# VH-VL binders against Flagellar assembly factor FliW (fliW): the designs that were tried, part 5

Target 1, 154 residues: Flagellar assembly factor FliW (fliW), of Carboxydothermus hydrogenoformans (q3adg3)
Amino acid sequence: MFILRLFSPAFGEIEADESQIFSFPEGLPGFSHLKKFLLIRHRDNSPFFFLIAIDEPEIYFILIEPSRLLADYHVELSCEQQGLLHLSEETPVLSLNIVRIPPEAKEMIINLKAPVVFNLQEKIARQIILDADYPVRYPIPLSKVKEKADAGTK
Key: E = the ipSAE of ESMFold2; O = the ipSAE of OpenDDE; V2 = 0.75 times the mean of E and O plus 0.25 times the DockQ between their complexes.

## First folded at step 1 (VH-VL)

Design e03 (framework fv_ecleralimab)
Fold by ESMFold2-Fast, scan of step 1:
Structure e03 (fold): chain C 154 residues (1-154), chain A 124 residues (1-124), chain B 107 residues (1-107)
Amino acid sequence: as target 1 above (154 residues)
Amino acid sequence: EVQLVESGGGLVKPGGSLRLSCAASGFTFSNAWMHWVRQAPGKGLEWVGHIKSKTDGGTTDYAAPVKGRFTISRDDSKNTLYLQMNSLKTEDTAVYYCTTDLYYDSSGEYFDYWGQGTLVTVSS
Amino acid sequence: SYELTQPLSVSVALGQTARITCSGDNIGSKYVHWYQQKPGQAPVLVIYYDSDRPSGIPERFSGSNSGNTATLTISRAQAGDEADYYCQAWDSSTYVVFGGGTKLTVL
């Protein structure tokens, strides 16, 4: 098993199992030159993940597991989209959504239209634009994320 | 490596015009909200305005002192941000910085990337 | 118009704790970010989202934000901490707002 050490300006030294590394064949919109990302969960049971570009560790994205916050959100992929991700009905899949946190509010904006879908078996991921009519900018108060609460440290 | 390089500053008379440019590299410019921030000699930081990413509508907003006189635009094909300054006043004398926040795809949360600044002097 | 107020100057002795305040109406409902600026240089982010530190910023720097006051705290002050410090918030009507800046002098 390979263990990588990565220095991230935002997170310091990170020790990563290579199994946490995902290939993004098209990169991400706006970051097409970045093809390899490290996926880490913020804390045990946290809905938050960090996606850190291996080749440029100063670049990272915050992702959430939307099913923990939005019961009616379902990621349904077309046959073409399933093919792009090498998915079969038995493939373990993780679907996360990129969030933006504008400073005007203690809320986050979730892109529900374009989840990032991870094939956990083949270690490939893509941001997929869903056919479903989900919003690109869906606001949710940060107060609804219980695991983020740390009242003792401000 | 993220780089922002401002240019176009110089000396101009009151009532004159000047256009500043900011050349961006090392990130996907078209997804970034871009800002202009200025600082008069010996004074504090003052936000001038922003232009949103194409994905967020590409709209502009301005600080009250420059509204109607300054125009912010972008050319995503050239990774360049612009500030067109018209009807310049002596109080517009400042170093003008180009800035963005990359970590949240540059939606204006905070400014961890700044250019070196370009000096604009408005004097008779 | 939304305004942030900082003291013009703060002095601290080497090794002691400096506290720089940023006051604004209901500022605790907003996120506050802090910048350090040395002469002739562009600002450097030292605290973001009230209390988080960018990589490379020492643990001596911390932040808090509640009610009408946000505070930047610099413990065990060093000569290299001498600089101007600016707070910044977002307001939906005025957008990006900076405080007037505080000159920190380390004695």
Scores: ipSAE 0.008, ipTM 0.506, lowest interface PAE 9.2, mean pLDDT 83

Design e04 (framework fv_ecleralimab)
Fold by ESMFold2-Fast, scan of step 1:
Structure e04 (fold): chain C 154 residues (1-154), chain A 121 residues (1-121), chain B 107 residues (1-107)
Amino acid sequence: as target 1 above (154 residues)
Amino acid sequence: EVQLVESGGGLVKPGGSLRLSCAASGFTFSSYWMHWVRQAPGKGLEWVGHIKSKTEGGTTDYAAPVKGRFTISRDDSKNTLYLQMNSLKTEDTAVYYCATDWEYYYGMDVWGQGTLVTVSS
Amino acid sequence: SYELTQPLSVSVALGQTARITCSGDNIGSKSVHWYQQKPGQAPVLVIYEDSKRPSGIPERFSGSNSGNTATLTISRAQAGDEADYYCQVWDSSSDVVFGGGTKLTVL
């Protein structure tokens, strides 16, 4: 096991396994030059993840697992999008959405239009813009997030 | 009260320089992307550029007409946004607004009152 | 470079419905924001992400976006709705594009 050590201004010294590193062939919008990110779950069984750029650790995103909050939210990918992510019927996949939590706010804002889809086997991820009529700015009360997080997924 | 106040506008000759400031209050400035948008007298809105929040790298992007001449910066400790304008041209004459944005896909929800920049011989 | 086209002017009778269009190649794949600007004032966001209203914006304002055309709809037009209206999109996270603006006259 190789331990990656990274210093993040937001999180301090981070130690992570190389299995948590994902390649972003196109980067993320506005960050096309950043091709490698570290994915960390906030804590055991937390709905929150942090996505930290390895080459520029001051850049990070907060992601949430939408299945814990929204029963009606479904990520459906076209054949072309599945091909770009090297997905097959048996590929383990993780779909997360970028969130914003304003300071002193009672709600967080989720981008439901553009999930970040991770191929857990090949360690490739992409932000996919869905054809579905999902909002880019979806507010949800933090109280509901805490309740759903405590309940877990199923 | 969420508020943006621009300052620093004035009369400047072609080839000159001017620095605009935008003072933010009533919200957590460091969490927002910030834009500069201008409007020439009697004309429409034209995007000048933006700067991302510190957590997203604080990177800047500019409209083609100003790229290489204008620089956007921010000082989160002072809740202030700046626009450094160099090599000014008569076509840069406009009211300059600063505006807030959560991220590239959100609308600009809070605007300042604007500050007039006149580039004239 | 991406371009947005709006009609220069639209007229509507008091109490009737005004529709202001914003045309762009495949604009339906982008999020469209709409701003209202009255003479001597800063712009005000009236619709964001195609169809959503900020707090304080009357329900009479609505939006849609599909194919090559986004539309701002103002129902039951009031005299106070008279203003210039601008559509706006992000072509990418690095480029913001405004339409040329439409002057709405309430007759």
Scores: ipSAE 0.005, ipTM 0.505, lowest interface PAE 12.3, mean pLDDT 84

Design e05 (framework fv_ecleralimab)
Fold by ESMFold2-Fast, scan of step 1:
Structure e05 (fold): chain C 154 residues (1-154), chain A 124 residues (1-124), chain B 107 residues (1-107)
Amino acid sequence: as target 1 above (154 residues)
Amino acid sequence: EVQLVESGGGLVKPGGSLRLSCAASGFTFSNAWMHWVRQAPGKGLEWVGHIKSETDGGTTDYAAPVKGRFTISRDDSKNTLYLQMNSLKTEDTAVYYCTTEGYDILTGYDFDYWGQGTLVTVSS
Amino acid sequence: SYELTQPLSVSVALGQTARITCSGDNIGSKNVHWYQQKPGQAPVLVIYYDSDRPSGIPERFSGSNSGNTATLTISRAQAGDEADYYCQVWDSSTYVVFGGGTKLTVL
């Protein structure tokens, strides 16, 4: 089997299966030149993921699985957006949102307007701007996030 | 590993101008709020100003003593932060540090939170 | 303008526990960061977001923050802990605010 090895300044030496590599045809806003990213989960059962640029491993994003934190959040894609991601009713999909922790608040900021949608079968992903009126900056108390990150399963 | 390297410090006359640079690596610079902090010889830390990420509006804010004289800017394509200092005063003499807040409370990577600083001396 | 107050100095004996306070109006509602600065060196983050430690910082360093006082606690003090310590918060009107600094002396 082929194991990807790369060095990330933030994470050190990483060994990952090449199946965890996703193609971003348009890259991400501000990073159109980066087309390949490695997706890794922070810890077993953690709501957090890291998205690391293969070609420039110093560049990474922190993403969350929003259903773990927000029960009423739903990602609904237009027919055009589904086409861009090669999605069908049978396609396994993962939808994650980029998070930031700014110094001005005791809160994590989630971009609910623009989830990153992963086609797990074809290994392609895109950041999609939803038609729904979700905020670009949605704060969640950091204490609540820590509590949920440490919560047991069930 | 987060690294910040300041440059551009030196000796300058009162009323003069100087431009500092900070080269950043080891994190996604475009997502970070960047700060300048200074420390006069033998004194404590004093915040100078910040520039927000483009996602947060890319706006700048300044401490009262430097407002109207200093300008902070960034070039995300080069991972570089700048401080343009105009109308320098003797009380601006300090080591100037480039800093970031760090965004990875849940990741556990090591912070080299601050650069080593660059000395600005404004002679009277 | 928002202000943070620290004692000018604190002394601790080798192997004992040092406590450095940082006082501010309703500081418990803010995120407190703590920095260690040794002579001639840049500050080093030792505690962030009240109580979290960066990797590489010994477990002897811990933090708390409630009400009007945040505290940096250094247990089993070592000679190498001797330094200036600064607390820092974000305030929406005054932005980044540092305490005046506390010189820790290890006896």
Scores: ipSAE 0.007, ipTM 0.515, lowest interface PAE 9.4, mean pLDDT 83

Design e06 (framework fv_ecleralimab)
Fold by ESMFold2-Fast, scan of step 1:
Structure e06 (fold): chain C 154 residues (1-154), chain A 122 residues (1-122), chain B 107 residues (1-107)
Amino acid sequence: as target 1 above (154 residues)
Amino acid sequence: EVQLVESGGGLVKPGGSLRLSCAASGFTFSDAWMHWVRQAPGKGLEWVGHIKSKTDGGTTDYAAPVKGRFTISRDDSKNTLYLQMNSLKTEDTAVYYCTTDRYEWEGYFDYWGQGTLVTVSS
Amino acid sequence: SYELTQPLSVSVALGQTARITCSGDNIGSKYVHWYQQKPGQAPVLVIYDDSDRPSGIPERFSGSNSGNTATLTISRAQAGDEADYYCQVWDSSTAVVFGGGTKLTVL
């Protein structure tokens, strides 16, 4: 792919290649018109990721890798959900959860009910609502987070 | 308010065993992660291991030097933390502190016990 | 395995500012906590989450953390500040990691 260069108000000038771009066939809730997102890890060993809309770079989401903070959190997908994501037993998968960090907050809020599941092979991702009774707003004290993150849910 | 009181330290020979206890009061022990930290005479602080709360799975993790020899357990009905030390070595000689991580995984230690001395020598 | 490095000793004159460093790979990506330990006593938390003070810790104690170095700053040093100081982080592979400790001498 050609190297895409875009400007994000939050992140400045960004270069993207095809390996970092994911298709969201249905977008995200509230942003169904946005079908292409850039996934960037905050820093090399960080549990935090930024998901930036390519067509509207002012729109971004902060995501966290939940298994690094919550040992008992498991993403179990139905056969139908696996089909929607084109998953097989051999497909490399990344599962992240959207977080909200209000300004001056003591806690970050993780949506454990609806992880964003990435098919790393086909570069397709979807937010999946799990059947398990996980909370939509799960607070974690910021002191319990290995990495510091900026506020933002758009 | 919060108190942690260690006991069970003493003199043991290399290859021996010893069990330490930590009696906790003044906080909801069952919700807390509990840690053992040791300090050899004249040396720095060294983390030994921890045990998670039951709600977080009650699992244990250990520092490499003690893994396979030490076992951490808890009795929530008695608000007591234990450290079972087997196959003791002279390098295990230290003051052993009981401390708590109130917020589950990564954090800091607000409360420490007074420590109990374990001496491993022939 | 993750390691934290502190100077073995630091000296400060009464009323002046002491700075104790804690170095680690990308330590700025981690929250750093600091403990004070006086002879014969258990450690006491003096700074948590890089720069926050527990209730009862005087404003003279402050902390910072960026890049590869965290710093504990003790302004207007007093005789009672003489102690060993330890930095501490959590690391995914090692869990709890302490620095080797720094002996602060107030002259």
Scores: ipSAE 0.006, ipTM 0.512, lowest interface PAE 10.3, mean pLDDT 85

Design e07 (framework fv_ecleralimab)
Fold by ESMFold2-Fast, scan of step 1:
Structure e07 (fold): chain C 154 residues (1-154), chain A 121 residues (1-121), chain B 107 residues (1-107)
Amino acid sequence: as target 1 above (154 residues)
Amino acid sequence: EVQLVESGGGLVKPGGSLRLSCAASGFTFSNAWMHWVRQAPGKGLEWVGHIKSKYEGGTTDYAAPVKGRFTISRDDSKNTLYLQMNSLKTEDTAVYYCTTVDEYWSGYDYWGQGTLVTVSS
Amino acid sequence: SYELTQPLSVSVALGQTARITCSGDNIGSKSVHWYQQKPGQAPVLVIYYDSDRPSGIPERFSGSNSGNTATLTISRAQAGDEADYYCQVWDSSDYVVFGGGTKLTVL
């Protein structure tokens, strides 16, 4: 494991572990020019992750692991989508969804239609639009999120 | 087990300066939002300000009564939160608590014991 | 500026139910958290996200929040419940707002 250092005018020096850096060949919608992101978990055992653009660290996204909250949510990728992510049967995969958390909210809004799928072996990730009819704006109570975070261990 | 221990309180004259520290342990400090909350003798709780995690830019926000006079900072290598108080006024007399939350927009799960700041001549 | 209003004091008899209100404009659109504070001690979170209890908080403590009023309910009041109680919300402009506090006396 190696620590990389980068500078942002907004954030100063940031140190990143190479194992946490992912390549996004297409970037993200609205940010196609950003190809490298740092993924970190908010706190030990938290369902929340930050995805921070290495080249523009003021740009970041909040992600959640939806399988911990929604038992019926399944990310099924087409053969074409698996190919884009270099996935095979043994490839370790992490699937997270981007969330919006308003300051006053009782609920957060999860984009269940378009998960961000991470190939943990090759360090590439993509936001994939699923064929399944999942909502782009799915509300879930913040209290339920905290309850599930407290129950997990990784 | 999460622990927060404040220090640095004391007696200071109006117009003076004082720096408070909060030593944190038992959680991943660098990823946490850290807050200062104060309580004047016999009065209610009043939010002072917060500092976001390094990965959220380490940005700070302050309550109107202290904005421009107080500065919140953190040293993630030492798991320590700071409150630099300048241009102190008698109405700043209070017990100052270091606090943090487990998840976004929740209530404060963890509080330190507090440190007393007295501003008087 | 957003404001939360609590009654200055509430009295309850042993074994009876105490209700402490927290009023704010459209507070039902916000998540309300409640703290208990005993003399000389730091506050303790007793209810978060309107109605949830942290580990170690008795089932006698419950909460609700709708419209312009949130309520902390303490059933089967005990002498040890005597304390100051504070409500708190997050606000987009003021960030963190606390109510003025309510002194609960258990008779």
Scores: ipSAE 0.089, ipTM 0.695, lowest interface PAE 5.0, mean pLDDT 87

Design e09 (framework fv_ecleralimab; at its last look DockQ between E and O 0.14; V2 from the best seeds 0.00; counts 0 for: pae E 13.4 > 2, placed apart)
Fold by OpenDDE, look of step 2:
Structure e09 (fold): chain C 154 residues (1-154), chain A 123 residues (1-123), chain B 107 residues (1-107)
Amino acid sequence: as target 1 above (154 residues)
Amino acid sequence: EVQLVESGGGLVKPGGSLRLSCAASGFTFSSYWMHWVRQAPGKGLEWVGHIKSKTDGGTTDYAAPVKGRFTISRDDSKNTLYLQMNSLKTEDTAVYYCAREYDSSGWYDFDYWGQGTLVTVSS
Amino acid sequence: SYELTQPLSVSVALGQTARITCSGDNIGSKSVHWYQQKPGQAPVLVIYYDSDRPSGIPERFSGSNSGNTATLTISRAQAGDEADYYCQVWDSSTAVVFGGGTKLTVL
């Protein structure tokens, strides 16, 4: 069994298996050279995830499942976008959104316009810009997340 | 130095139209969310609307009292913010400020304001 | 619609501490910003994110936010602090919301 071991300044020593490693063929905006990321759920049943760059573990992103907070938020991909991710109707997919949480903030900012979509079968992922009219910055009180997930953060 | 300079204010009759401009300098205008805020004489501050940066979709939103009558736009090549006001009412009389949102963070805090331009709607 | 309530006026003696409140439903879960406006001038941001100060704003200005009330505190009040003060938040239903403003008089 393959086990990845890396050190991240923010998280310390991390051990993960290959099922948690995803390839980003195009990287992420501003980090196009980073092609491999580790996806870790914050806690059991937590809506939060960490996406950690394997080649530069000091770089990480906070992701969230917006569907748990926003009932009317739906990710619809074009045929071209589906093709880029090798998606079919039977492909297990995870869609997460990047979150920014400023220090001591009462709110977080979610990018609803450009979710990160994961093909859980092939372990490939991309940040996709949706055609739908969603905001790049959507503020949500942290208390709302706590109420929904019972997994208080910050 | 960051500067915002409003212009285009004046006297207009009810039902008339007016277009305000806000000239921006001293920063990368295209990267910022911009807002209009107005203040009636002797009254408090009232948000009018905003326009996001192009990279963030360039979308607009408006306060209920002006929705359908006012339109916010921007010309990034000219570093200029606009407020088109149609079907003006007497209650639209106010000093109109353009304001920059701090770092376009989504928290809607305004770190720079123009000196405002007065719009008077009167018969 | 979301609403913010401020007292119409607050008075403070020179050198004393002024407190201006801003009330709103569960305002403690929001980020509150404060603006100072002197007569004939544009508003100036004096506090953002409840308690942070922009560069150039004196340490005499501080902010707090919990429950249903945010507070702007001005210690060691000076004559130059006489102005109108506005609290402001963002709300998903109303967008940007300002309080009614508080006139601070320095005696």
Scores: ipSAE 0.014, ipTM 0.619, lowest interface PAE 8.4, mean pLDDT 91
Fold by ESMFold2-Fast, scan of step 1:
Structure e09 (fold): chain C 154 residues (1-154), chain A 123 residues (1-123), chain B 107 residues (1-107)
Amino acid sequence: as target 1 above (154 residues)
Amino acid sequence: EVQLVESGGGLVKPGGSLRLSCAASGFTFSSYWMHWVRQAPGKGLEWVGHIKSKTDGGTTDYAAPVKGRFTISRDDSKNTLYLQMNSLKTEDTAVYYCAREYDSSGWYDFDYWGQGTLVTVSS
Amino acid sequence: SYELTQPLSVSVALGQTARITCSGDNIGSKSVHWYQQKPGQAPVLVIYYDSDRPSGIPERFSGSNSGNTATLTISRAQAGDEADYYCQVWDSSTAVVFGGGTKLTVL
């Protein structure tokens, strides 16, 4: 219904529609003041996404689609967590995990314990701490990430 | 090897000011969120505040007891973290530690701490 | 404001298992970090993200976190484990919250 234009130091001039904008009622850890984010896929069929704060576009997060790398990873939400995200059986959902790439490292760190779950219908998202015993710091070599990403782009 | 070395502590009178420094080495300082944590004699740990990396906005946040009186800053060219303390009160007497946040992602896991520097506020 | 409660002291016999608790409302939905502090020394991270061990921390140290209680478990206690232990979380309204600390005495 509208086109949002913003300038990001990392990405230049960006044009976004309503479908790419998500509300984060509690923000993210360390960024509780940021409530609206733009979600963009790095490139067609890439496992990577960028989550850019609309009010402070210099702030962004790198997210990964974990199913592209980890076949045994499953996001199971409690009834309370589903309620916080306004989820029903018919609601389209996207689950992504925040990635940190330390300087000068050959690996990336994925937070598997706390995925960011997006309600694609209501355009709200939250970082949810799972009941399942997944690691918060899951390292994966960058070489393996590239190899698995390439396999996914057949 | 990662090292954090605090300096600048000492005796100061109530209402006075003092500036603490934390010299970092052995890592890419500019990429990390840095924190100040204090500990009054015989008491527990108390978070003072932090400063984010410039990539994450370079913003600061403070615990309620020090907000408006203390200012955290960083000089990435010198790998140094600062704590400017103004309007000091006797209850600010503590050992002040600088600490590095491992992930710099807002989960506040302090993987390395300096040795601390003692600040005594007394007349 | 969000608060974490720890017992003031815990004693353990040499070679036995010590358990130090950290209680907070729905703490199981948060990530808990644990620090060891010996007299006159800076704190040392011994457990992060509920149950992970930093490099150099022995397997005798383990952690758990569920419901309203997080627990640091020290198996086969050694004299060198005598210290103050602090739990810590992040909370959206308070930022960093430390427990009051528990003095572990190894008998």
Scores: ipSAE 0.185, ipTM 0.741, lowest interface PAE 4.7, mean pLDDT 87
Fold by ESMFold2, look of step 2:
Structure e09 (fold): chain C 154 residues (1-154), chain A 123 residues (1-123), chain B 107 residues (1-107)
Amino acid sequence: as target 1 above (154 residues)
Amino acid sequence: EVQLVESGGGLVKPGGSLRLSCAASGFTFSSYWMHWVRQAPGKGLEWVGHIKSKTDGGTTDYAAPVKGRFTISRDDSKNTLYLQMNSLKTEDTAVYYCAREYDSSGWYDFDYWGQGTLVTVSS
Amino acid sequence: SYELTQPLSVSVALGQTARITCSGDNIGSKSVHWYQQKPGQAPVLVIYYDSDRPSGIPERFSGSNSGNTATLTISRAQAGDEADYYCQVWDSSTAVVFGGGTKLTVL
């Protein structure tokens, strides 16, 4: 275990535990050469995460856990996809979705069609295209996050 | 243009049954959660229940006063929502609206409503 | 069961600001939606998620939600704003809950 230090134009100097680093064997669309990403939570109890490319830290993605906003969203992986992620019945898994927030927007746009799925034990991840007919551009008002986030506060 | 048109209302005696329909047009009906909301004459709005899209499991949920007596169903090939009402009581007298849930996100905001159909339960 | 309370009626002078309250235990932790209903007509969504307006709703309509009270605000009230207004939330114990409605009269 050691401290990873990197500089990001968007986040400044970052210190992180190596356990927050995930291997992306196929990278992400448009960034297939980027194989290692740092996953950090925006803050405690936040539904937002940042995924920061270690080799090019100016490149990052905003992610959200959809279960906090969309109770009926289901990520169903094929047997092949489960194998590529080294998943078994007991493997801890995290599924997050890429979000875009247009300038001056009151909404965020969620890619429900292609979640990023993380194997929390082996620290590998992939963006998976679901067979289900989910939209690539799903708008949600930013105000809709309020109740879920506040429910976790004492 | 999104349109919802209810039909099948009428006069029925207590203990009777009635089936309401809601014809939908102007949107992808199969992708949306659909709801029934009622309003007794001169009174406020009361949620009856919903049915989810097939993609989201196609399941139903109901308000306590109607659970076990009312059944919501849908036919996506006909773009039609149904409400089967059994064991009707005088307190079920109301205008019944069908309503669409905005983006079907599970937050229960209803952006389009039909004009309603009147159900009167009396002897 | 979870309950919402609204005043039975509110009056506002033409061109002035109307405020319609919706009270509930810890309603500030919930997303509040507001509907306008004119006599003989179906409800129309005018505010959702506390403060967002659907396309086609004038910016004179606004909403806020904090603590135990949500408020629908209609600035520069017009004769056409005369209607019944309902607040609504979802609650895990009760499912969908509407307030009793408020009759807005524009004088």
Scores: ipSAE 0.000, ipTM 0.523, lowest interface PAE 13.4, mean pLDDT 86
ESMFold2 (binder alone), look of step 2: mean pLDDT 94; pTM 0.955

Design e10 (framework fv_ecleralimab)
Fold by ESMFold2-Fast, scan of step 1:
Structure e10 (fold): chain C 154 residues (1-154), chain A 123 residues (1-123), chain B 107 residues (1-107)
Amino acid sequence: as target 1 above (154 residues)
Amino acid sequence: EVQLVESGGGLVKPGGSLRLSCAASGFTFSNAWMHWVRQAPGKGLEWVGHIKSKTEGGTTDYAAPVKGRFTISRDDSKNTLYLQMNSLKTEDTAVYYCTTGDYEELYNYFDYWGQGTLVTVSS
Amino acid sequence: SYELTQPLSVSVALGQTARITCSGDNIGSKYVHWYQQKPGQAPVLVIYYDSDRPSGIPERFSGSNSGNTATLTISRAQAGDEADYYCQVWDSSTYVVFGGGTKLTVL
């Protein structure tokens, strides 16, 4: 087994399994030079994930699993986009959206137009701009995030 | 693991000044919001103010009773938080706590507290 | 300015259930956190985000929050639960707001 050891200014010393490492062939908009990211779930059953650039650990993104908050949000990829992500009918996929959470705000801002789609089998990911007319800045009250997160707890 | 250690408290006369320090360890100080919370003898907890991380602008906000008299600052190279208290009043007598919360939880709660340092303002 | 109201004191018999309330305008739209403070000690987080327990806090401690009232519930009360309890929220205009505190006495 391979254990990655990384120092992140935001998260301190991190030890992670190589299964959490994803290749971004074109990086992310504004960060095309960053090709490898570590994906960490904030805590068990949390809707939040952190995406940390391995080569520049001061760069990270907060992501959320949108299906837990928005029942009618659907990520539909074109044949070309499926090809770029090496997706087949049986490929395990994770789709997350980048969020901005100002510490003093009552709202979280979700980018619904451009999800980050992860191929869990081949460990590649891309931010995809959907053809659907979703907003780039979708505000959601933090109370709604809390309500939805609580629905699945024991 | 995470530790916060306050110092600088003491006896001071009304109108005087004191500077408190909080030495932090065990977490990435430079990315954390830091807060001062005080408690007068026999009374409840009262938020004094906060300072945001450098990446979020390093700005400060204060509770109304201390605004204009108290200044919060930080030295990320030393992992130290400061509270400069000027024009002290008898009502400022309290134990002063240095606090911080989980970075990923929007700094909304305080899971780490120092032991506190007592400031007594009396003639 | 946003304000939280708690009863000054609550008493409970050993082994019975104590309920401490925290009232605020539309507090159910905010996350409520609860702290326990014993004499001469710093506060300890016992409930965060309305109902979550930090590691090491007994299951006897639970929380709820809806409408205008949040509640900290301590079941099967023990002598060691005697303390002051504070609720806390974050408000975008007022920032950190604490309730006035409730002294729990275990009889």
Scores: ipSAE 0.007, ipTM 0.520, lowest interface PAE 12.3, mean pLDDT 84

